# Designs tried in a protein design chat: VHH binders against EKC/KEOPS complex subunit cgi121 (cgi121). Part 150

Target 1, 174 residues: EKC/KEOPS complex subunit cgi121 (cgi121), of Schizosaccharomyces pombe (q9p7j3)
Amino acid sequence: MILPLFPETQVHVFVYENVSNCAAIHEQLISQNPIYDYAFLDAATILYKKQVYSAIIRALEDRRDEQMKTKTIHSEVILSLSPKTEISSAFRQFSMTKKSKNIVVVKIDSKLTEEEEFERLDKLVEGNRVEFSDEELQKLIDFKVLKKNYKLDPSTLENPLASILSSIALRGYS
Short names: E, the ipSAE of ESMFold2; O, the ipSAE of OpenDDE; V2, 0.75 times the mean of E and O plus 0.25 times the DockQ between their complexes.

## First folded at step 16 (VHH)

Design m20 (from qm1 with S30R; framework vhh_6qgx_2; at its last look DockQ between E and O 0.94; V2 from the best seeds 0.80)
Fold by ESMFold2, look of step 17:
Structure m20 (fold): chain B 174 residues (1-174), chain A 123 residues (1-123)
Amino acid sequence: as target 1 above (174 residues)
Amino acid sequence: QVQLVESGGGLVQAGGSLRLSCAASGFTFRDHAMAWFRRAPGKEREFVAAITYTGSYTFYTDSVKGRFTISRDHAKNTVSLQMNSLRPEDTAVYYCAATYAWDYHTERAYEYWGQGTRVTVSA
């Protein structure tokens, strides 16, 4: 997929449920194995497609403007999901962990079609691919985690999208 | 109260060795990657070495590869930097740091910092 503001940047997003090898994937991430150069997110933290796209757009804008805080565009996506500027905290709250069961995987700057990238990723992830859709994400979210990560009160949990997107967009404007 | 306390700094002649140690408390040591950074007089702080939270992987800036070795001790909650074949340009205050992230070379990724220990390498 190509985002309108970044016409030369190909992005793919995949969702896997019932992943059995998150511990092995996590080991590859901490070793900085370039084969695993994706943003691996815990699906328990993601409720909306727009949440992911907003983080991707924020990361790409920061790269364009030479204001990235992290080493890679994929780590920048992890940071961009956070309402705060602390890199260590963003990884703690949003990244896949060795205990994760469902994941959202983002590839930016892909030179492959979606199906070619899927074939590559499917060799790395032992789980069931599901559609990247609000319907599927809603099945995988943990609302308790979502509330904690974005400091939502009970009234905003009925329609949290605007609150979440404003947190992503307004980070740094305290 | 999070604390990282460096020790082992001092004065040494070029070609000599020092071993720095960093004692960690007040946070979950087992979950954090550990690193050493250094600041030479009048210069910005720069990355020296990092070790993953498991201890399985290490990373070094090019100027210290083959001379410095980072290690960690799970039982003592310490990280160490063995510095061999020291050069005058290694003169700096050395800082211990901790991060949950795996963006090891990026100073901003580190959430906890020690006060530093001074290393002076004379000709």
Scores: ipSAE 0.657, ipTM 0.861, lowest interface PAE 1.5, mean pLDDT 92
Fold by OpenDDE, look of step 17:
Structure m20 (fold): chain B 174 residues (1-174), chain A 123 residues (1-123)
Amino acid sequence: as target 1 above (174 residues)
Amino acid sequence: QVQLVESGGGLVQAGGSLRLSCAASGFTFRDHAMAWFRRAPGKEREFVAAITYTGSYTFYTDSVKGRFTISRDHAKNTVSLQMNSLRPEDTAVYYCAATYAWDYHTERAYEYWGQGTRVTVSA
């Protein structure tokens, strides 16, 4: 996938449900294994495609402007999902954990087709791939976690997209 | 209340050894990677070493590889830095830090910090 604002950057997003080896994946991430050069997100924290895209765009903008706060573009995506400026908080809020069951995986700067990237990633993730869509994401979301992460209230719960996007876009400006 | 308390700093001659210790409290120690940073006189704070939350992996800045060893004790909630073959350029205030992230070399990734312990290596 190509983003209109970043035509030279290829991005792939995958969703997996019922992942059995999140603990093993987590260990590889902790060890900074380059084979796992992805952003692994807990699907329980993701409600919309636009939420993920907004975070990706924010991360790419930070890189473009040489304003990245993290070492890698994938870590920057994780940070960009958060309304908070603290990296540890962002990881705590959105990163896959050892106990995660469903995950969203983001690859930035891919030189492979979506299918080729999937074949590579499929060797690492033991779970079922589902469509990257709002419909599928809504099946995996934990609203309690979502509410907490973005401080959603009853007035924003009917349509939380605007609040989520605002939180991502305005991080550090409130 | 979160607290990181460093100890073990002091004056040592070049070629000597020191062992720094950091006692952690007020947060889930086992969920955090621990690290040591240092700030030399007139320089910015720099990464020295990190250890993952289980202790299975360690990371070092190039200048201390083979000389420094980071370790942790989950029973005591402590992280240590064994410093051997010390050099004058190792002179600095050493800080203990904790992070939930795995961006170990990034200072901003660390959520909690100690007050530091001074290490002085004479020529």
Scores: ipSAE 0.854, ipTM 0.918, lowest interface PAE 0.6, mean pLDDT 95
Fold by ESMFold2-Fast, scan of step 16:
Structure m20 (fold): chain B 174 residues (1-174), chain A 123 residues (1-123)
Amino acid sequence: as target 1 above (174 residues)
Amino acid sequence: QVQLVESGGGLVQAGGSLRLSCAASGFTFRDHAMAWFRRAPGKEREFVAAITYTGSYTFYTDSVKGRFTISRDHAKNTVSLQMNSLRPEDTAVYYCAATYAWDYHTERAYEYWGQGTRVTVSA
């Protein structure tokens, strides 16, 4: 996929459910294995496609403006999901853990097609690929986690999209 | 409250060795990567070494590779830096730091910081 605001940037987003090797993947992430240069997110934290795209756009804007706070664009996506500019906290809130069951994987600057990235990721991730859609994400979300990460009150939790997007876009003000 | 308390600094001759220790409390030590940063007089803090929360992987800045070794002890909630073949240019205040992220070289990625321990290497 190509974003209208960043037409030169290839972006792919993948969703896996029932992943059995999260501990092994996490070990590769902490070792900084370059094969695993993706943003590996816990699907329990993602409710909407727009949530992921807003974080990607924010990360790309910060890269364009030479204002990245992290070393890689994929780490910047993880940071950009958080309402705060605290890197350690953002990873704790949104990144995959060794106990995760369902994950969302983001690849930026891929030189491969979506299908080629699927083939590559299917060798790394032991789980079932599902469509990146609001319908599939809503099956995997943990509303307690979402509420805590975005500080949602009970009234906004019923329809949280605008609040989530505002938190991502206005990080540092919200 | 979160605390990182460094010890083991001091004065040493060039070619000598020191072992720095950092005692951690008030957070889940076993879930955090630990690192050492240093600040020489008149300079900014720079990365020295990091160790993953599992202890399985270590990272070093080029100038200390082969001379310094970082290690951690989960039973004691400590991280240590063994510094061998010390040089005058290693003179700095050494800081212990903790992060949940795997962005080890980025100072901003570290959530918790110690007060520092001074190392002076004389010619």
Scores: ipSAE 0.842, ipTM 0.922, lowest interface PAE 0.4, mean pLDDT 91
ESMFold2 (binder alone), look of step 17: mean pLDDT 87; pTM 0.898

Design m21 (from qm1 with S30T; framework vhh_6qgx_2)
Fold by ESMFold2-Fast, scan of step 16:
Structure m21 (fold): chain B 174 residues (1-174), chain A 123 residues (1-123)
Amino acid sequence: as target 1 above (174 residues)
Amino acid sequence: QVQLVESGGGLVQAGGSLRLSCAASGFTFTDHAMAWFRRAPGKEREFVAAITYTGSYTFYTDSVKGRFTISRDHAKNTVSLQMNSLRPEDTAVYYCAATYAWDYHTERAYEYWGQGTRVTVSA
């Protein structure tokens, strides 16, 4: 995927459903195994492709402006999904857990093609790869989790896209 | 309600040892990484050591590697820092901290903090 403001930046987003080895993946993440240098998100927290892209753009803007608050660009994506600038809370809200079943995986600055990243990730993730599309994401979302993470009221839940994107864009700075 | 309470600080001569302890309450200790940070007189707070929520992995700043050991006890909800071969440069207030994130060296990543315990190492 090409981002208009960052055309030279390689971005790949993958969606896996029915993942059976989330506990093993989580252990690799907390040990900071460099093979697992991706943003591993719980799909229960992601409703739209634009939600993920908005967080990626925000993270890239913060890197460009030397305003990253986390050590890696992938951690910055996780933080950027949160409406608040609290790293610990953002990881609790959006990162995959050992109990996750469906995940969204983001890779930035890949030196591999999308197909090569698919091959690599398919060896790490024991699950079914599905298309990164709004239709597929809507099958995996948990609206109670979404409401809590973005503090949405019932009226906003009927069409939450604008509210979510505004929360991401206004996170810490406007 | 959330509390991290440090103990074990004091005055010690160079080459000596101290053991710091931190008692945690009010949050789920078993799903948080625990760390020690320190602030020397006239300086900013810096990372010292961290341990994952499983206890399986530890991280240290270069100046304390081989001298300090971090450990945790799930039954007592405590994290400890064993400090050996202490140097005057180790003089600081030592803070216990907790995070859900795996960004262990970043002070901003820590959600809960103790009040600190003072360590003075005389030459």
Scores: ipSAE 0.830, ipTM 0.914, lowest interface PAE 0.5, mean pLDDT 91

Design m22 (from qm1 with D31E; framework vhh_6qgx_2)
Fold by ESMFold2-Fast, scan of step 16:
Structure m22 (fold): chain B 174 residues (1-174), chain A 123 residues (1-123)
Amino acid sequence: as target 1 above (174 residues)
Amino acid sequence: QVQLVESGGGLVQAGGSLRLSCAASGFTFSEHAMAWFRRAPGKEREFVAAITYTGSYTFYTDSVKGRFTISRDHAKNTVSLQMNSLRPEDTAVYYCAATYAWDYHTERAYEYWGQGTRVTVSA
C-alpha cells in the first residue's frame, strides 16, 4: 500500500484468525528477535482499516518530525493507536498477548514485496490468513475491549469511527 | 498502590562488589519486565540492565556486560542487580523500574519507578 503523504514508504498489513501459536510469538517479541520486527496487534482491538492507517500515518509523521517516543517504527504504531502518550499502557491495550486468537500484523519499510512478506509471516504465524478489510475485521473485534480502550459511551458505540480517529489524531491532547 | 523499593546501595572500593535489590508491590509483577537505570550527578538517567517478565532474557548496556547480572524472583516479587568489578564510573543513584512493553532501553517506556539507592565507588 501507498500512503499519499508517504509515497516512498512500503506498508503491508496482514490479518490472521484462529492463531494457535500466540504464546510462542509473544516469547519472540519480548526477546526482541529481529525476525519478528513487526507491530503484532490483537485483532480484538481493531474495528476499521482506517484505524490502522491513522496510527501508521501518525507514527510516520512522528518519525519524519524526529518526535518518536519509542525505539522502533513498529512500537510507534502500537503507541499511536492509544489515546494516551504512555508506552507501557499502549502495549497493554493493543499488542497481542499469549492468549490472543486473532492478530493484525503491520510491516513498515519492508524491503520485500507483499507476497514475500506473506511467505515469511506464514512461517511464523500458525493461523488462517484473511483479507485486510472492514468486513473481516468486524468479525474479530471485541466491542468491550474497543469501548474500554477508546473510552466510548453507548451512544457512540454503534458508529465509533469518528471518535476512534479523533482519539488517534489528538493523542496527547485529549 | 504501586511501590518499588530499592535497597543495597552503599560505599565500596574499586574492584569491589555490591548487590542491589528491588521489592515490588501493588501491580502484577509477573506480567512486567523489570529494569535498572542509573543517574550520575548532573546527568540524565541511563539504562543499565533489564529482564523480561518470564526471566528468560536479559539485556545490558555495553559498559556493564560481564560485570553486572540482573535476576528476578517471582515468589518474592523482587529483582536484583549483582554488581562485580565495580569502577569509579559506576558511581550513581540506581533506580528500579517496571514496564509492560518490550522497549527496554527507552526510559519513557517505564511506568513505575523506585526512588533510587546510592552507589559510590571510590578510586
Scores: ipSAE 0.838, ipTM 0.921, lowest interface PAE 0.4, mean pLDDT 91

Design m23 (from qm1 with D31T; framework vhh_6qgx_2)
Fold by ESMFold2-Fast, scan of step 16:
Structure m23 (fold): chain B 174 residues (1-174), chain A 123 residues (1-123)
Amino acid sequence: as target 1 above (174 residues)
Amino acid sequence: QVQLVESGGGLVQAGGSLRLSCAASGFTFSTHAMAWFRRAPGKEREFVAAITYTGSYTFYTDSVKGRFTISRDHAKNTVSLQMNSLRPEDTAVYYCAATYAWDYHTERAYEYWGQGTRVTVSA
């Protein structure tokens, strides 16, 4: 996808359901294996494509402005999903765990084409790849997790998009 | 109530050894990476060493590699730093810290911090 504010930046987003090797992937993430340099998110936390794109844009803005709070752009995406600028909490809230079953994987600044990244990720992730679409994401979301992460009340839960995007934006305050 | 309590600091001669310990309580120790940071006189706090929540991987700043060893004991909720071949440049206040994130070198990534223990290495 082309981001209007960052048209030169290569961004790929992949969605996998029924992943059986999350424990193995998590081990590679905590060891900081460079092969796994992606943002691995729990799909239970992601409701919309715009939610992911907003976090990516925020991370890229922070990198452009030399205001990144984390070591890598992919860690910055994880942080940027959180309404708080607390790195440990953001990882607890949004990153995949050993117990995750469905994941969203973000790659920024890939030297590979989308298809080449698919081939590479399909070797790392033992699950079923699905379309990155609002329809598919809505099958994987956990509304209790979403409500907790973004502090949503029942009326906001009926149409949470604006609240989520405001929480992610650098200038949004709730 | 989260607490990280460091112990084992003191005065030692160059070439000597010290073992620092950090006792953790009030959070789920087994899900958190643990690290040691230090602040030398007149300097900013810097990363020293980290260990993953599993204990399977360790990370060190270049100046301490081969001299310092970080370890953890899940039964005792402790993390330790064995410091060998100490140098005057290792003089600092040493802090224990905990994080859920795997961004080990970033000070801001650490959610919980101890108050520090002083290490002085004489020439």
Scores: ipSAE 0.837, ipTM 0.920, lowest interface PAE 0.4, mean pLDDT 90

Design m24 (from qm1 with D31S; framework vhh_6qgx_2)
Fold by ESMFold2-Fast, scan of step 16:
Structure m24 (fold): chain B 174 residues (1-174), chain A 123 residues (1-123)
Amino acid sequence: as target 1 above (174 residues)
Amino acid sequence: QVQLVESGGGLVQAGGSLRLSCAASGFTFSSHAMAWFRRAPGKEREFVAAITYTGSYTFYTDSVKGRFTISRDHAKNTVSLQMNSLRPEDTAVYYCAATYAWDYHTERAYEYWGQGTRVTVSA
């Protein structure tokens, strides 16, 4: 995928449902195993493709401007999903856990083709790969989690896209 | 109320040993990674060591590898730093910190902090 503002940056996003090995993946993430250098997100927190792209763009902007708050671009994506620039709480809110069932995986600066990343991730993730689309994401979202993470009122829950994107764009500007 | 309380600091001669302890309360200790940072006089705070929430993995800054050992006790909600073969350059205030993230070397990733305990190593 090509981002207009970052045309030279390779970005891949994968969605897996019914993942049975989240505890094993989480163990690899906390050990900082380089093979798992991706942003592993809980799909319960992601409602739209634009939500993920907005966080990726924000992370890439922070890297370009030498304003990253985290050590890796993938950690910066996790932070960028949060309305607040608090690294610990952003990981608590958006990263996959050992109890996750469905995950969204982001890879930036891949040295591999999309097909090679698919093959690699399919060996790491024990689940069913589905299309990265709003339709598939809407099957996996938890609206209670979404409401809590973005502080959404009942009036905004039926069409939260603009509020979510604004929260991501305005993170740290308060 | 979240609290991290350090103890065990003091004065020691070069080549000696000290054991620092940190007692945690007010948050879910078992879900957080724990770390030690230090700040020497006139310098900025730097990473020393971290341990994952499971206790299975540890991380150290190069200058303390083989000399310092971090450990945790889930039953007592404590994290400890065993410091052996101490050098004058280890003189600093040592801080205990906690994070949910697995970005252990980044000071900004730590959500909770103690007030610090002073370690002085004389030549």
Scores: ipSAE 0.840, ipTM 0.920, lowest interface PAE 0.5, mean pLDDT 91

Design m25 (from qm1 with D31N; framework vhh_6qgx_2; at its last look DockQ between E and O 0.99; V2 from the best seeds 0.80)
Fold by ESMFold2-Fast, scan of step 16:
Structure m25 (fold): chain B 174 residues (1-174), chain A 123 residues (1-123)
Amino acid sequence: as target 1 above (174 residues)
Amino acid sequence: QVQLVESGGGLVQAGGSLRLSCAASGFTFSNHAMAWFRRAPGKEREFVAAITYTGSYTFYTDSVKGRFTISRDHAKNTVSLQMNSLRPEDTAVYYCAATYAWDYHTERAYEYWGQGTRVTVSA
């Protein structure tokens, strides 16, 4: 996929349900194995495609402007999903855990096609790939987690998209 | 209340050894990576060593590899730094820090910090 604001940057987003090897993947992430250089998100935290794209765009803007807070673009995506600029908290809120069951995986700056990345990820992730769509994401979301992460009140829970996007866009806004 | 309390600092001669300890309380120690940072006079804090929450992986800055060893004890909620073959350039205040992230070299990634323990290595 090509983003209009970053046409030279290749972005791929994959969604897996019923993943059985999250503990093994998490071990590779904490060891900083370069083969696992992706943003591995818990699907319980993601409700919309626009939520993921907004975080990706924010991370790419921070990289362009030499304002990254983290070591890698993929860590910057995780940070950018959070309404606050607190790296440790962002990882706690959005990254996959050893107990995760459904995950969203983001790859930025791939030298591979989407199909080639899928073949690579298929060897790393023991789960069922589903379409990256609002419909599929809505099946995997945990609304209690979403509410807590974005501090949503009952008035916004029925249609939280604008609130979520504002939280991502206004992170660090004075 | 979150606390990280360092101990074990002091004055040692070059070539000597020192063991620093950090006692953690007020957060879930078992799911946080632990690290040591140091700040020499007139310098910014720099990364020294980190250990994953599992204890299975450790990371070191190049200048201390082979001389320093980081370890953790879940039962005691402590992280330790064994410092061998100390050099005058190791003189610094040493800080214990904790993070949930696996971005170990980034100071900003650490959520909890101790107040530091002073290490002075004489020539």
Scores: ipSAE 0.842, ipTM 0.922, lowest interface PAE 0.4, mean pLDDT 91
Fold by OpenDDE, look of step 17:
Structure m25 (fold): chain B 174 residues (1-174), chain A 123 residues (1-123)
Amino acid sequence: as target 1 above (174 residues)
Amino acid sequence: QVQLVESGGGLVQAGGSLRLSCAASGFTFSNHAMAWFRRAPGKEREFVAAITYTGSYTFYTDSVKGRFTISRDHAKNTVSLQMNSLRPEDTAVYYCAATYAWDYHTERAYEYWGQGTRVTVSA
């Protein structure tokens, strides 16, 4: 996938449900294994495609402007999902844990086609790939977690997209 | 309230050893990676060492590899830094820090910090 504002950067996003080896993946992440150079997100925290894209765009903008707060572009994606400026908090809010069952995986700066990247990632993730769509994401979301992460109230919960995107866009400007 | 309290700093001769300790409280110790940073006189704070939340992996800045060892005690909620073969350039205030993230080398990733303990290595 190519983003309009970043035509030179190829991005891939994958969704997995019923992942059996999140603990093993998590172990590789905390060890900083370069083979796992992705952003692994807990699907329970993701409701919309636009939420993910907004975070990716924010991360790419940070990199473009030499304003990254984290060491890697994938960590910056995780940070960019959060309305908070604290990296540790963002990871706690959105990153895959050893107890996760459903995940969203983001690859930035891929040199491979989507299918090739999938084949590579499929060797690392033991789960069922589903479509990256709002419909599938809505099946995996934990609304309690969503409400907590973005401080949603009953008035915003009916249509939380605007609130989520505003939180991402205005991080650090409150 | 969150608290990180460093101890063990002091004056030591070059080639000597010190063991720093950090006592953590007020947060879930077992969920956080722990690290040591240091700030030498006239310099910016720099990463020294980190240990993952289970203690399974450790990371070191190049200048201390083979000389420093980071460890943690989950029962006591402490992290330690064994410093051997100390050099004058190791002179600094050493800080204990905690993070939920695995961006271990990034100072900004750490949400909790101690007040620091001073280490002075004489020639």
Scores: ipSAE 0.818, ipTM 0.901, lowest interface PAE 0.6, mean pLDDT 95
Fold by ESMFold2, look of step 17:
Structure m25 (fold): chain B 174 residues (1-174), chain A 123 residues (1-123)
Amino acid sequence: as target 1 above (174 residues)
Amino acid sequence: QVQLVESGGGLVQAGGSLRLSCAASGFTFSNHAMAWFRRAPGKEREFVAAITYTGSYTFYTDSVKGRFTISRDHAKNTVSLQMNSLRPEDTAVYYCAATYAWDYHTERAYEYWGQGTRVTVSA
C-alpha cells in the first residue's frame, strides 16, 4: 500500500497466527540477517490497524525529518509503537519474542507487490496468514498486555484507540 | 539496583594485550545483549563490540576486528573484552552497556551503562 504523505514508500503489513518458529525467527533478528529485515511485532500488543499505521507514519516522519533514533526504519516502527522514547523497553514491549504465537509483520520500502512480498515472507514464517483487519487483530490481542503497555485505566478500556494514538503521536513531547 | 562494573583497565605498551571485564547485577543478564563502547580523549563515545544475549553472534567496529574478542559468561553474569595487538589509538575509557534491543551500534539503544575503565596504550 501507499500512504498519502509518503507516495514513494511502499508498505506491506501481514498478520500470522499460530506461528511455530518464532524462536528461529528471533535468532535471525538478533543476528542481523538482512533477509529478515522486517518489523516483527507480537500480535498480543496490537489491537487496531490504525495503531500499526500510526507507528509507521511516525517512523516515516522521523526519517523524513532526520530524527530517527534507531538504525533501521523497521526498528523505528517498533520504537514508534511505544509511548516512551526508550529503545530497549520498546523492543521488550512490542517486538516478537521467541515465545510469541501470533505476529504482525511490517515491510517498509518494499520493491515488491503485496503478493510477491508475501511469497518471500511465507518462506520465513511457519504459521497461518490471516487478514490485516481489526476483526482478526482483536482475536489475537492480550488486553492485559495492551493495558500495561499504554497505561490504560478503567475509564479508557472500552474505547482505548484515542489514548493509544495520542501516545504514539505525542511521544517525546511529554 | 542495576550495576555494570568494569575492571581490567590500565597502562600497556603498543602491541600488548589487556582483558577487560564487566560484572552485571540488578537485571536479567541472560535477556540482554552486551556491548563495549569507548571514548578517546577529545572524541565522542563510539561503538567497539557487541554480543547477543545468547552469546551466538558478535559484532565489531572495523578498527578492532581481528584484534578484539568479546565474550560472555552466563554463570558469572560477566562480559569480557580481550584486546590484543593494542595500538595508541585504542587509548580510551571503555564502557560496558546492556540492551534488550538488537540495534547494537546505536548508543541510545543501551539502557544500562557502567562508569568506565581507562585503557592507556603507550607508543
Scores: ipSAE 0.664, ipTM 0.865, lowest interface PAE 1.4, mean pLDDT 92
ESMFold2 (binder alone), look of step 17: mean pLDDT 88; pTM 0.900

Design m26 (from qm1 with D31Q; framework vhh_6qgx_2)
Fold by ESMFold2-Fast, scan of step 16:
Structure m26 (fold): chain B 174 residues (1-174), chain A 123 residues (1-123)
Amino acid sequence: as target 1 above (174 residues)
Amino acid sequence: QVQLVESGGGLVQAGGSLRLSCAASGFTFSQHAMAWFRRAPGKEREFVAAITYTGSYTFYTDSVKGRFTISRDHAKNTVSLQMNSLRPEDTAVYYCAATYAWDYHTERAYEYWGQGTRVTVSA
């Protein structure tokens, strides 16, 4: 995908359901294995494509402006999903865990084609790849997790998109 | 509720050794990476060493590689820093810190912090 504000930046987003090797992937992430240089998100936390794109855009803006708070662009994506700018909490809220079943994987700045990234990721992730679409994401979301992460009240939960996007842009939901 | 309590600091002569310990309580120790940071007088806090929540991987700043060893004890909820071949430039307050993130060198990534223990290395 090509982002209008970052037309030279290659962005790929992949969705996997029924992943059986999350514990093994998590071990590779904590060891900082460079093969796993992606943002590995728990799909239970992602409701919309726009949610992921907003976090990517915020991370790219922070990198462009030399204002990144984390070591890597992929860690910055994880941070950017959070309504608060607390790195540890953002990872707890949005990154995959050993118990995750469905994941969203983001790759920024790949020199590989989308097909080549698919081939690479399919070797790392033992699960079923599905389309990155609002329809597929809605099957994987956990609304209790979403409500907790973005501090949504019952009235906002009926149509949370604007609230989520404002949280990502402003990082100020209380 | 969350506490990180450091101990083991003191005065030592150059070439000597010290072992720092940090006792953790009030959070799930087994899910957090642990690190040591230090702050010399008039300086900013800097990364020293980190250990993953599993204990399987360690990370060190270049100036302490081969001299310092970080370890953790899951049963005791402690993290330790063995400091050998100490130099005057190692003089600092040493802080224990905990994070859920795997961004170990970034001070801002750490959620919980101890009060620090003072290490003075004399000529």
Scores: ipSAE 0.826, ipTM 0.913, lowest interface PAE 0.5, mean pLDDT 91

